# Designs tried in a protein design chat: VH-VL binders against Proteasome subunit beta type-11 (Psmb11). Part 8

Target 1, 253 residues: Proteasome subunit beta type-11 (Psmb11), of Mus musculus (Mouse) (q8bg41)
Amino acid sequence: TTTLAFRFRHGVIAAADTRSSCGSYVACPASRKVIPVHQRLLGTTSGTSADCATWYRVLRRELRLRELREGQLPSVAGTAKLLAAMMSCYRGLDLCVATALCGWDHSGPALFYVYSDGTCLQGDIFSVGSGSPYAYGVLDRGYHYDMTIQEAYTLARCAVAHATHRDAYSGGSVDLFHVRESGWEYVSRSDACVLYRELQKARSLEQELEAKACGIYPEPATPQGARECKELFVEQEEVTPEDCAIIMKTETM
Key: E = the ipSAE of ESMFold2; O = the ipSAE of OpenDDE; V2 = 0.75 times the mean of E and O plus 0.25 times the DockQ between their complexes.

## First folded at step 1 (VH-VL)

Design id02 (from id01 with heavy chain N61A E62Q W99S G100L D102Y S103G T104E F105P; framework fv_ifinatamab)
Fold by ESMFold2-Fast, scan of step 1:
Structure id02 (fold): chain C 253 residues (1-253), chain A 119 residues (1-119), chain B 106 residues (1-106)
Amino acid sequence: as target 1 above (253 residues)
Amino acid sequence: QVQLVQSGAEVKKPGSSVKVSCKASGYTFTDYYMHWVRQAPGQGLEWMGYINPYSGDTKYAQKFKGRVTITADESTSTAYMELSSLRSEDTAVYYCARSLYYGEPFDYWGQGTLVTVSS
Amino acid sequence: EIVLTQSPATLSLSPGERATLSCRASSSVSYMHWYQQKPGQAPRPLIYDTSNRATGIPARFSGSGSGTDFTLTISSLEPEDFAVYYCQQYSDWPYTFGQGTKVEIK
């Protein structure tokens, strides 16, 4: 599993892989790991999508009740604290152990990490799951609060795709969501291998355009250790290891 | 108790427009997308578009783009679907249906509105 | 546009028999939803996200599949199960439905 979320000037981005755990030789249905709670709030999942969806349905009912009593939806912070309290009552069970809540409230875009032990942290970037170290590598280098919407989408897709290439328990496609003041939007579902090919082509084009401006042709950087491609990608067509290689953009900064 | 109640049957002439309503009750109207799906007599289901009542954002199937307009009135919890330049091929039962978000199943449906376009 | 092809078009069976309905997509889809429709009624959600039963749906209904091949199974037909069944995908815009499989009394 790789899920991530980050807060920026134009809202909160949430993204996740779609790999489900049913065995290495079995074709599994794609998994939804970003689940809407209400029109201004999304949650990511670290456990099974069905288990986490159940927790979010309970949460949604409680938020409705509080809205009726108080005349407005609880803040994202209040909701995160409520979820942490709910999960901590069932500690020791494998139920939605870690999640990120992505929303927009009276204070603007808000992002919280919630863990089953009652931990509730506000932040600008969170990634959860077995692929998260690889996603953080991309996010930490590319993130800035003032990035454009298109930069944010590209960063999120790149981070998840990078993590799916390196993490055996992540794969399939990348689901991308954007929370704005007007509510959340499901932006896209993109195949991870197709994203790698497009990122490689875009990077090669950028290098060629820079070389033409300077009158030179630089050698493309291809990590030697990244030539292995996951089986799920190769089953669609015969691809070379180079088709699935990861390009590290930090080398060009 | 969640209910979606649609306006009554209509008979229209070719070239005219029809506007069908769908009044929601039993839930927070702005928490769910509202979709419109039609079914010609004896035929299958055809998705037309949706509206997010919270933002007013809409998406339409390419076949209906330019002829369909979906709107929502948050104060009355009512969604509307207006189809213009009617043809005899537009004779169908028109349904509203809600989903929590794009990709969720349509969990509650209106009773349907028969629109007959005579030629 | 992803095209969904359901087979068979018509399935004639007796109560107590097993029904197996197929839905094939023209390209890979992530999930498949299934709906039941009886004459004069709106469609009723039956199965969502390939294998989950909607609220109130009895255990005799099950769904399975992945990629391009999806199946709806009714383990033992009851009289109320004779209806038209539709599959639906959302992996690409627009939403598309299959043409339907009619399960009728033999």
Scores: ipSAE 0.007, ipTM 0.481, lowest interface PAE 9.5, mean pLDDT 79

Design id03 (framework fv_ifinatamab; at its last look DockQ between E and O 0.24; V2 from the best seeds 0.00; counts 0 for: pae E 10.6 > 2)
Fold by ESMFold2-Fast, scan of step 1:
Structure id03 (fold): chain C 253 residues (1-253), chain A 120 residues (1-120), chain B 106 residues (1-106)
Amino acid sequence: as target 1 above (253 residues)
Amino acid sequence: QVQLVQSGAEVKKPGSSVKVSCKASGYTFTDYYMHWVRQAPGQGLEWMGYINPYSGDTKYAQKFKGRVTITADESTSTAYMELSSLRSEDTAVYYCARYDWGSLYAMDYWGQGTLVTVSS
Amino acid sequence: EIVLTQSPATLSLSPGERATLSCRASSSVSYMHWYQQKPGQAPRPLIYDTSNRATGIPARFSGSGSGTDFTLTISSLEPEDFAVYYCQQYSDWPYTFGQGTKVEIK
């Protein structure tokens, strides 16, 4: 698995490979690892997309209830904290352990990493999965906040394609999404092998130096500038174990 | 129950414009993209464009760019497709279709179709 | 734009027979959708992402393929399966459909 997301001037990019975890089976269906939550919010998945889609349906319903009560959708930060609280209620279920929330709210583009232990971090770049060291190498060298839309698409495709080429547990295609003020857009699904070959062929002398930044896969790094959700979200939105049980039971029934 | 109900058949003269409606019910209108696809008599399907009803953002096939305008009205949960400068070649059944990426489907619900006949 | 070519244009078979429909793309696509259309009706989703059956679609329908070559198979034709079938790609804009394969009674 390789998923990534990054925040820049024109929005948030989310990208993922499509390889399914089928083990010894003869054929596996392709996996969708980026799931829309609402028109200005995407979530990535770390496990089976079907399991994570269930959590995102529960989240979407809770966000709608809060919108009806408060007259507006919660911020991306508030949503990330809510998801972290919900996931921590169900420790040990192994359904959807790590995710990135990619959205646009009143403050502009927003990106959060959420882990099932209650960890919630704001950042500019996140990558998850067995291919993430390879993706981080590409992202760390090529990323800057003021990049153009086309530069962002190229960086995301480059990072996932390189990760799929080097990580035995990633592969298939590259799904690319863009969250803008106007909502999310499904930009493309591209064959990772074809994309990797095209990127190799496009290298020039100067571009090879820049592409070496794309090809350099350093050790996984802690995202620079990441801040805990508690520091950013002043109001406490506590989800009780009882609330979690009711929400989950209602959704699954 | 998800339903997409389109406006009735129309007969138009060359050079005029037509505006087809697609009224959605049974789901949150702004949560799904709406696509427009046409089919000329005895021919295959041809994609025209889409709208994101939440933002109003649109994307059109190059062949129709400059002649097609897709809009959405949240208050009535209705999408519209307007095609201008009509020619006889525009005679076709026009369909609206809902795009549900979250359910792993491309276009999961379709309207019944609207026949637009362009004749003098 | 990616052009999808379906073959054969017409497939004449009897109930109980196996139908194999081809869809070839002008350049590599990651996944293919398939739709079924009966006379006077809107298309309905049949197969999505190359091999997954849409809700309510019987097990006799299956899809396969990769790159530029994709196939829809109906293992044993039922009377209600005689229809036109369209492939559709979403890997690149604009979205494109094949020209259709008509499965008709011999």
Scores: ipSAE 0.007, ipTM 0.514, lowest interface PAE 8.7, mean pLDDT 79
Fold by OpenDDE, look of step 2:
Structure id03 (fold): chain C 253 residues (1-253), chain A 120 residues (1-120), chain B 106 residues (1-106)
Amino acid sequence: as target 1 above (253 residues)
Amino acid sequence: QVQLVQSGAEVKKPGSSVKVSCKASGYTFTDYYMHWVRQAPGQGLEWMGYINPYSGDTKYAQKFKGRVTITADESTSTAYMELSSLRSEDTAVYYCARYDWGSLYAMDYWGQGTLVTVSS
Amino acid sequence: EIVLTQSPATLSLSPGERATLSCRASSSVSYMHWYQQKPGQAPRPLIYDTSNRATGIPARFSGSGSGTDFTLTISSLEPEDFAVYYCQQYSDWPYTFGQGTKVEIK
């Protein structure tokens, strides 16, 4: 999994890959790892899709109840704290959930990292999932608060695409969202492999242009052979179905 | 089981308003957006707008902006679509549709439709 | 808005034949949904995100495409498949549908 979010002048960008770890050959629908919490709030998630969906369902319910009671729209900070508190109550359950919660409230755009241990951190850049180290490498290089919307979109796509290229657990497509003052918007979905290739081409062109400008004729890089995206058939090691027996003890009352 | 049950057929005069209801059951009403789509007789589908029942936020197609109002009542799990200043061209079957933003990003369940006839 | 143009408008085929329906977008879209509508019924989801069958949809239905060109294929028509099919995009507001392709019995 690779998810990211970053705050910039024009709101918050959230992006994620769509690779689903569905063990079975059944074309599992693309995993949605950017999840709407509110019209003005998005959460990214890493972990089991089912667990994440449950947490966000509960979170949405609680937010609605609070809104009804207090008559106020949920703040990003308040939502993050609520989520952290909720998860902290389940400390000890092997729930490993990392989320980037982002939104736009009366204080402007905000971004929080929330972890299943109750950790809640405000920041400008967060990435979660197995691909996050790769995403951070790209984000740290390209991020600045005053980016244009187009620059921000490109940066997010680039970060996820690069992460999916390196991380065996990330892939599929890149979902891109933009949180604006009016609410979150779905921007695009792009094939991660296609996007990576396009970005590589663009980079090569830029380098060629720079080299030309500097009078340095780069020797034509021998087209390193189109390494066939060998579908790393990750041999699905038969994770024996034993471990996911979450014993729903149906207490027969 | 997820069900969307719409109000019955309506006959309206030009210039009047119509309010169509869509009662949802079998799921948490506030967890999904409700879209409205209409279909004129023998024609295709036309998106009108949506509501987020949780926040009350709405989005409308520009064509209907100013004439359409989409509302939701959480207590009854019912969405409403009101269309004002009716014209003969508004004669159509109106559908409510649940939008699955968590999985399909599609309108996964539809109401049975409500025929609205605008005639002099 | 993104205009979706479906072709053909009407497809007359016999049971057992292959049906190929086209949906062309006026601008590039990421994914395409397909809906099936039978006479007197509400639309139901058929294919989502270009190539994923909705729940309960038979394997004879498949979707493909990218950019501006998308295709719905029915490998072997069954009697229950005679309906109108709509493509729909959600890449931009407003959401838009194609005008529909009617698959009718020859």
Scores: ipSAE 0.009, ipTM 0.517, lowest interface PAE 8.8, mean pLDDT 85
Fold by ESMFold2, look of step 2:
Structure id03 (fold): chain C 253 residues (1-253), chain A 120 residues (1-120), chain B 106 residues (1-106)
Amino acid sequence: as target 1 above (253 residues)
Amino acid sequence: QVQLVQSGAEVKKPGSSVKVSCKASGYTFTDYYMHWVRQAPGQGLEWMGYINPYSGDTKYAQKFKGRVTITADESTSTAYMELSSLRSEDTAVYYCARYDWGSLYAMDYWGQGTLVTVSS
Amino acid sequence: EIVLTQSPATLSLSPGERATLSCRASSSVSYMHWYQQKPGQAPRPLIYDTSNRATGIPARFSGSGSGTDFTLTISSLEPEDFAVYYCQQYSDWPYTFGQGTKVEIK
């Protein structure tokens, strides 16, 4: 599995491979690794497919309830904290999920990492899955906040394609999503082997991207990758007994 | 239950335009892309384009660029496909189809189809 | 644009027989969808992502393939299986369909 997401001037990019954790004989919702949560919010999925599907189903329901009660959807940061809080309610279920929440709210493009242990981090770049070290290598060399849309698409495609080439558990196609102010868009699904061959033909472009990542000087100024939540003073939403009861009732189907 | 109900059959003259409607019900209209596919008599399926009803963003097959306009009205949960400069080869059944990002199918629900006949 | 070529164009068989439908892509495709269209009806999803049966599709339908070659198999034809079958790719824009294979009762 390779998933990635990064925040840039024109929004948030999310991309992933399409290799299914289920066999060719079984339909499974977790075969989609970039999952719409609502119109302006996507989530990536890593970890076990059943755990991820469960958490996204529960999250969508809770967000709908909050929209009905409060008249609007929570921010990306608020959604990330809500998900982390819900996971705290189910620690004993041994659910495993690592999620990048990708959205555009009133604060602009936003990207958060949430893990099933309750970890919640804001950052500009996240990659998760067995292929993530290879994806990070490409992202770290080519990323800058001020990329054009086409540069961002190329970077995401290259990063996932490289990961599928090197990681035995990644493959299939590259799904590419773009979250803009107006909402998310499914940009493309491209064969990873074809993309990788095209990347090899464009070795000079790759060398140019590596040169840009290194800069002219030894110490270029670039945004750090993942970092702690930016809202240091934002109060976290605690799990209530009502939240647990609702979640448990939803899960008894 | 999810339903896509299209407007009725139309007979048009060459050079005119047609606008086919597709009213969605049973789901949140803005959460899913709406695709348009046509089928000429005795022929196969041809993808025309889509709209994201939330953002209004569209994508069209190159064959139809400049002649097709796909729109959506959130308030009525209705998508529209307008094809201009009609020719006799545009005679076809036009379908709307919902694209599901979270389900088991790429185009999981289809409208009943709208026959557009272009005749002089 | 990826061109999908289905063969045969028409497959005349009796109920109980095995049907094998082919779809060949002009370039490598990761996955293939299959749709069934009965006379006078809209298409319905049959097989998605090459080998997964859509909801409500009987076990006699199966799909396989990779790269440029994909196959739909109906293990034992029933009278309700008389229809046209289309393959569809979504690996690259625009989405394209094959021209169809008609399965008819001989």
Scores: ipSAE 0.007, ipTM 0.447, lowest interface PAE 10.6, mean pLDDT 78
ESMFold2 (binder alone), look of step 2: mean pLDDT 92; pTM 0.919

Design id04 (framework fv_ifinatamab)
Fold by ESMFold2-Fast, scan of step 1:
Structure id04 (fold): chain C 253 residues (1-253), chain A 121 residues (1-121), chain B 106 residues (1-106)
Amino acid sequence: as target 1 above (253 residues)
Amino acid sequence: QVQLVQSGAEVKKPGSSVKVSCKASGYTFTDYYMHWVRQAPGQGLEWMGYINPYSGDTKYAQKFKGRVTITADESTSTAYMELSSLRSEDTAVYYCARGTYEFLSGYFDYWGQGTLVTVSS
Amino acid sequence: EIVLTQSPATLSLSPGERATLSCRASSSVSYMHWYQQKPGQAPRPLIYDTSNRATGIPARFSGSGSGTDFTLTISSLEPEDFAVYYCQQYSDWPYTFGQGTKVEIK
């Protein structure tokens, strides 16, 4: 699996391969690893795809209940804290281990990483899954906040395509999503092998520079510049141990 | 209320094609895969393929590749299954069924009423 | 392709009796789904992800199992429970169904 997301001037990009983690030497249907949660929020999946998607089903229901009570959907930060609290209640069940929440709220584009131990981090770039070291190599060299939309799409496609080329557990196609103020948009699904070959056919000098940038994969980095959710100082509804128990009681799988 | 309403029964000659429709209502059409499953008279259920209405991506069972085409029209919330080069063995009731995304649960939670396709000369 | 074998092919029972239906997979599967079908009707979802009852399904229906062996149990048959039952797997492509178990009235 390779999933990635990054925040930039024009929103949040999310991208993923489509390879399913089913049996060896058996044809598998394409896997969808980026899941819409609501009009302005996407989630990525890593680990067992079915289990990861179950958390988003539960999350979606809880967000709707909160909207009915408060008259407004929680912020992306509030949603990330909620998901972290939910996952921490079920720590150790070998369910979805890591995810990225990609959204747009009253503060603009927002990106959070959530891990099954309850970790919640705000950042500008995240990649998860077995291919993430390869994706980070491309992202760290090509990313800047002021990218154009087309540059962002190219960077995301390059990062996933290169990860699928290098990682035995990633493959298939590249799904690309863009979260804007107006909501999320499904940009494209592109065959990873075709995309990789087309990237290699770029102009000779630019191709050599791009291939070098995409082909050199540094050690996986801890998310740099990330801030823990506790540092956000936002007026979100607090998730107490009692709240966690209530949420899980009605939604036990 | 979720409903899947299929087109009416058809009688076709060998070598022709048939196109069955399935109109969805009561939910966001692009949030769920639409699968097609057939059942020959007195026989069990056989999965044919699916479409993701959001992306247009399809997957077909090997037995039907080259003869089956599944499409979806998001504007009318309608899925279609076209089967070509019909044989007498294709006589069956054809169902559309709503599936969660393959990594949500994969079970078929709502089914159309079925469309009987009879292939005879 | 994973082959699902249901047994017995036919169960002849009276109302009030317990029915136990088996579904065996040719290879290990993570979860099993169950459907009920009455003559002239589309299949009705009954059990999903091995042990969860679908919406509106009475408590007398229960599912269990893991690996290659899965079971559907009806604790006390009601007249409306006489039908054909199918198991289904989605753990491996292509998705496959069992051949069905017919639960018929004496």
Scores: ipSAE 0.000, ipTM 0.413, lowest interface PAE 15.4, mean pLDDT 78

Design id05 (framework fv_ifinatamab)
Fold by ESMFold2-Fast, scan of step 1:
Structure id05 (fold): chain C 253 residues (1-253), chain A 121 residues (1-121), chain B 106 residues (1-106)
Amino acid sequence: as target 1 above (253 residues)
Amino acid sequence: QVQLVQSGAEVKKPGSSVKVSCKASGYTFTDYYMHWVRQAPGQGLEWMGYINPYSGDTKYAQKFKGRVTITADESTSTAYMELSSLRSEDTAVYYCARPYSYWGESYFDVWGQGTLVTVSS
Amino acid sequence: EIVLTQSPATLSLSPGERATLSCRASSSVSYMHWYQQKPGQAPRPLIYDTSNRATGIPARFSGSGSGTDFTLTISSLEPEDFAVYYCQQYSDWPYTFGQGTKVEIK
């Protein structure tokens, strides 16, 4: 799996490969690893799509109940904190190793990383999955906050396509999403192999030299600019083991 | 469970306007976009536009811009499509349709039963 | 706008035969969706996101494709499968449909 997301002037980009495991005896359908949670929020998956989709289904239902109670949807930060608390309650299940929440709220574009141990971090760039070291190599060289929409799309596609060539557990196509103030948009699905070859062929000499940067493998590093979720949201909302059980039972019914 | 129920068939004169309603039930009306699609006799499906019932934001196909207005009433969970300056070419069955989910499934899961609008002298 | 071209316009087959319907996009699309329509009825969703069957759709229906070329296959036609089929892209605005393929009994 290779998923990535980054925040920039014009929103949040999310992208992922489509390779899935389904056994040796059946065709493997394309896997969706970017799951919309609501109109202005997407989540990525790093484990099996079915397991992570269960968490997002539970989260979506909880967000809807809170909107009915309070008259508005929680912020992206509040949602990330809620997800982290929920995952912490079910630590032994390991339904998702890590996820990124990509959204737009009253503060503009927002991106959070949530890990199954309850970790919640705000940042500008996250990549998750077995291909993430390869994707980070491309992202770290090409990213800047003021990039254009087309530059952002190209960077995301290049990073995922590069990771699919190097990671044995990533492949297929590249799904690309863009979260704007108006909501999320499904931008494209492109065959990773065809996409990479087409991008290389279409580029000028300067762009071709830049495309070679996609082949570098810098040492894996902590995402730049990451900040603890609790630091951003002072009001604490506790989720108890009983609350977690009630939410999960409601969804499975 | 989820249903879209449209208003009944109408016969209109050229130059008049028609307003078709689509009442939603079985889900939270403001959580999903509502689209309008028409089909002229013996022809294929043609997308007209959508509304986001939460914000009131609309988008229209260029062909209908200036003649179509899509609105939504949250209190009654009802969407409306009004088409003005009717011509004989506007004779069609008009459908409202809900995308499966803004959760990443991008097809029309639920359709209204259709409203036949006949434009004749 | 993305133009979807379906071929053939009409497919005349007998029950038990395999039907293969094509949909070609004028530019690359993310996914293709397929609908079945019978006279006097609203379109019925069949296949979404290129290859997934909608709720209640039998296993004889399958979809495939990528880029600009997409296919709907009915492995063995049943009497209820004789209908008009439409492809649809929802990847780029404006959302567009193909002109339809009519599957009729020979």
Scores: ipSAE 0.000, ipTM 0.428, lowest interface PAE 13.0, mean pLDDT 79

Design id06 (framework fv_ifinatamab)
Fold by ESMFold2-Fast, scan of step 1:
Structure id06 (fold): chain C 253 residues (1-253), chain A 122 residues (1-122), chain B 106 residues (1-106)
Amino acid sequence: as target 1 above (253 residues)
Amino acid sequence: QVQLVQSGAEVKKPGSSVKVSCKASGYTFTDYYMHWVRQAPGQGLEWMGYINPYSGDTKYAQKFKGRVTITADESTSTAYMELSSLRSEDTAVYYCARDIGYTWSGEYFDYWGQGTLVTVSS
Amino acid sequence: EIVLTQSPATLSLSPGERATLSCRASSSVSYMHWYQQKPGQAPRPLIYDTSNRATGIPARFSGSGSGTDFTLTISSLEPEDFAVYYCQQYSDWPYTFGQGTKVEIK
């Protein structure tokens, strides 16, 4: 699996490979690793896409209920905190391990990393999955906040394509999404091998630099510039088993 | 269970406009894009455009841009397709179709309306 | 715009025979969807993302392909399988359909 997301001047980009990681000996269906939560919020997956989609479905319903009560959707930060609490409460079910929430709210583009132990981090760049060290190599070299939309699309495609070439557990195609104020857009699905060949041809003159940028790097525990949810929300409410039951009941009703 | 129910057949004169409705039930209307696809008699399928019912954002095929308007009414879970400046070549069955969106079950048109025949007579 | 060309235009076969339908894209696409349409009816989803069967679709239907060349195979035709089949690409805007292949009784 390789998923990535980054925040920039014109929104949030999310991208992922499509290789299925099922445990069967028969052909596996293509994997959807970027899942819409609502029109201004996407979530990435690091476990099984089906498991994470279930969590996002529950989350979407809870957000809808809160919108009806409060007259507006919760912020992306508030949503990330809610998801972290949900995953922490149902930790033993092991349905989804790590995710990135990519959205647009009253503060503009927002990106959060959420881990099943309750960790919630705000940042500008996140990559998750077995291919993420390879993706980070490309992202770290090419990213800047003021990049154009086309530069952002190219960077995202390059990073995922490079990761699929290096990581045996990533492959297939590259799904590319763009979250704007108007909502998310499914930009494209492109063959990873074709993209990688085009990348290699384009970088033949700078082969040394490409190799350095695309080296193997450990997945960062805390990316440079990331901030914990605690730094954003000093006042945190403890999630109880009763709260978790209510969240799960919403799925059943 | 998901259902898309379209308005009845229409006979229109050249130069007029037609507005076809598609009422959705059995799912959350704003969670799925609604597309419009037409089929002229004895011909293949032609995509016209879509609407995102949550945002109201639309996308149209270049061929129909300026003549087609797709709208949605969230309160009644109904999508509409209005085609203006009708010509005889616009005689076709018009379908609404739900884009399954981004689920692990795939991204394709999983439910279709029954179709609305629009005849443009000279 | 990606143009999808289906071949043959018409395929005349008997029940029990294997049907092989081709769809060629004018440029590389990641996945192909397939729909079945019977006279007077709306299209029915058949195959999505190249090789996955839609809900309720029998095992005799299979899809394959990559790049620009995609195939729909019906391993042993049943009487209800005589219909028109359309391919569709969804990965790149605008969405486009092939012109259709008619599978008819010989």
Scores: ipSAE 0.006, ipTM 0.437, lowest interface PAE 12.0, mean pLDDT 78

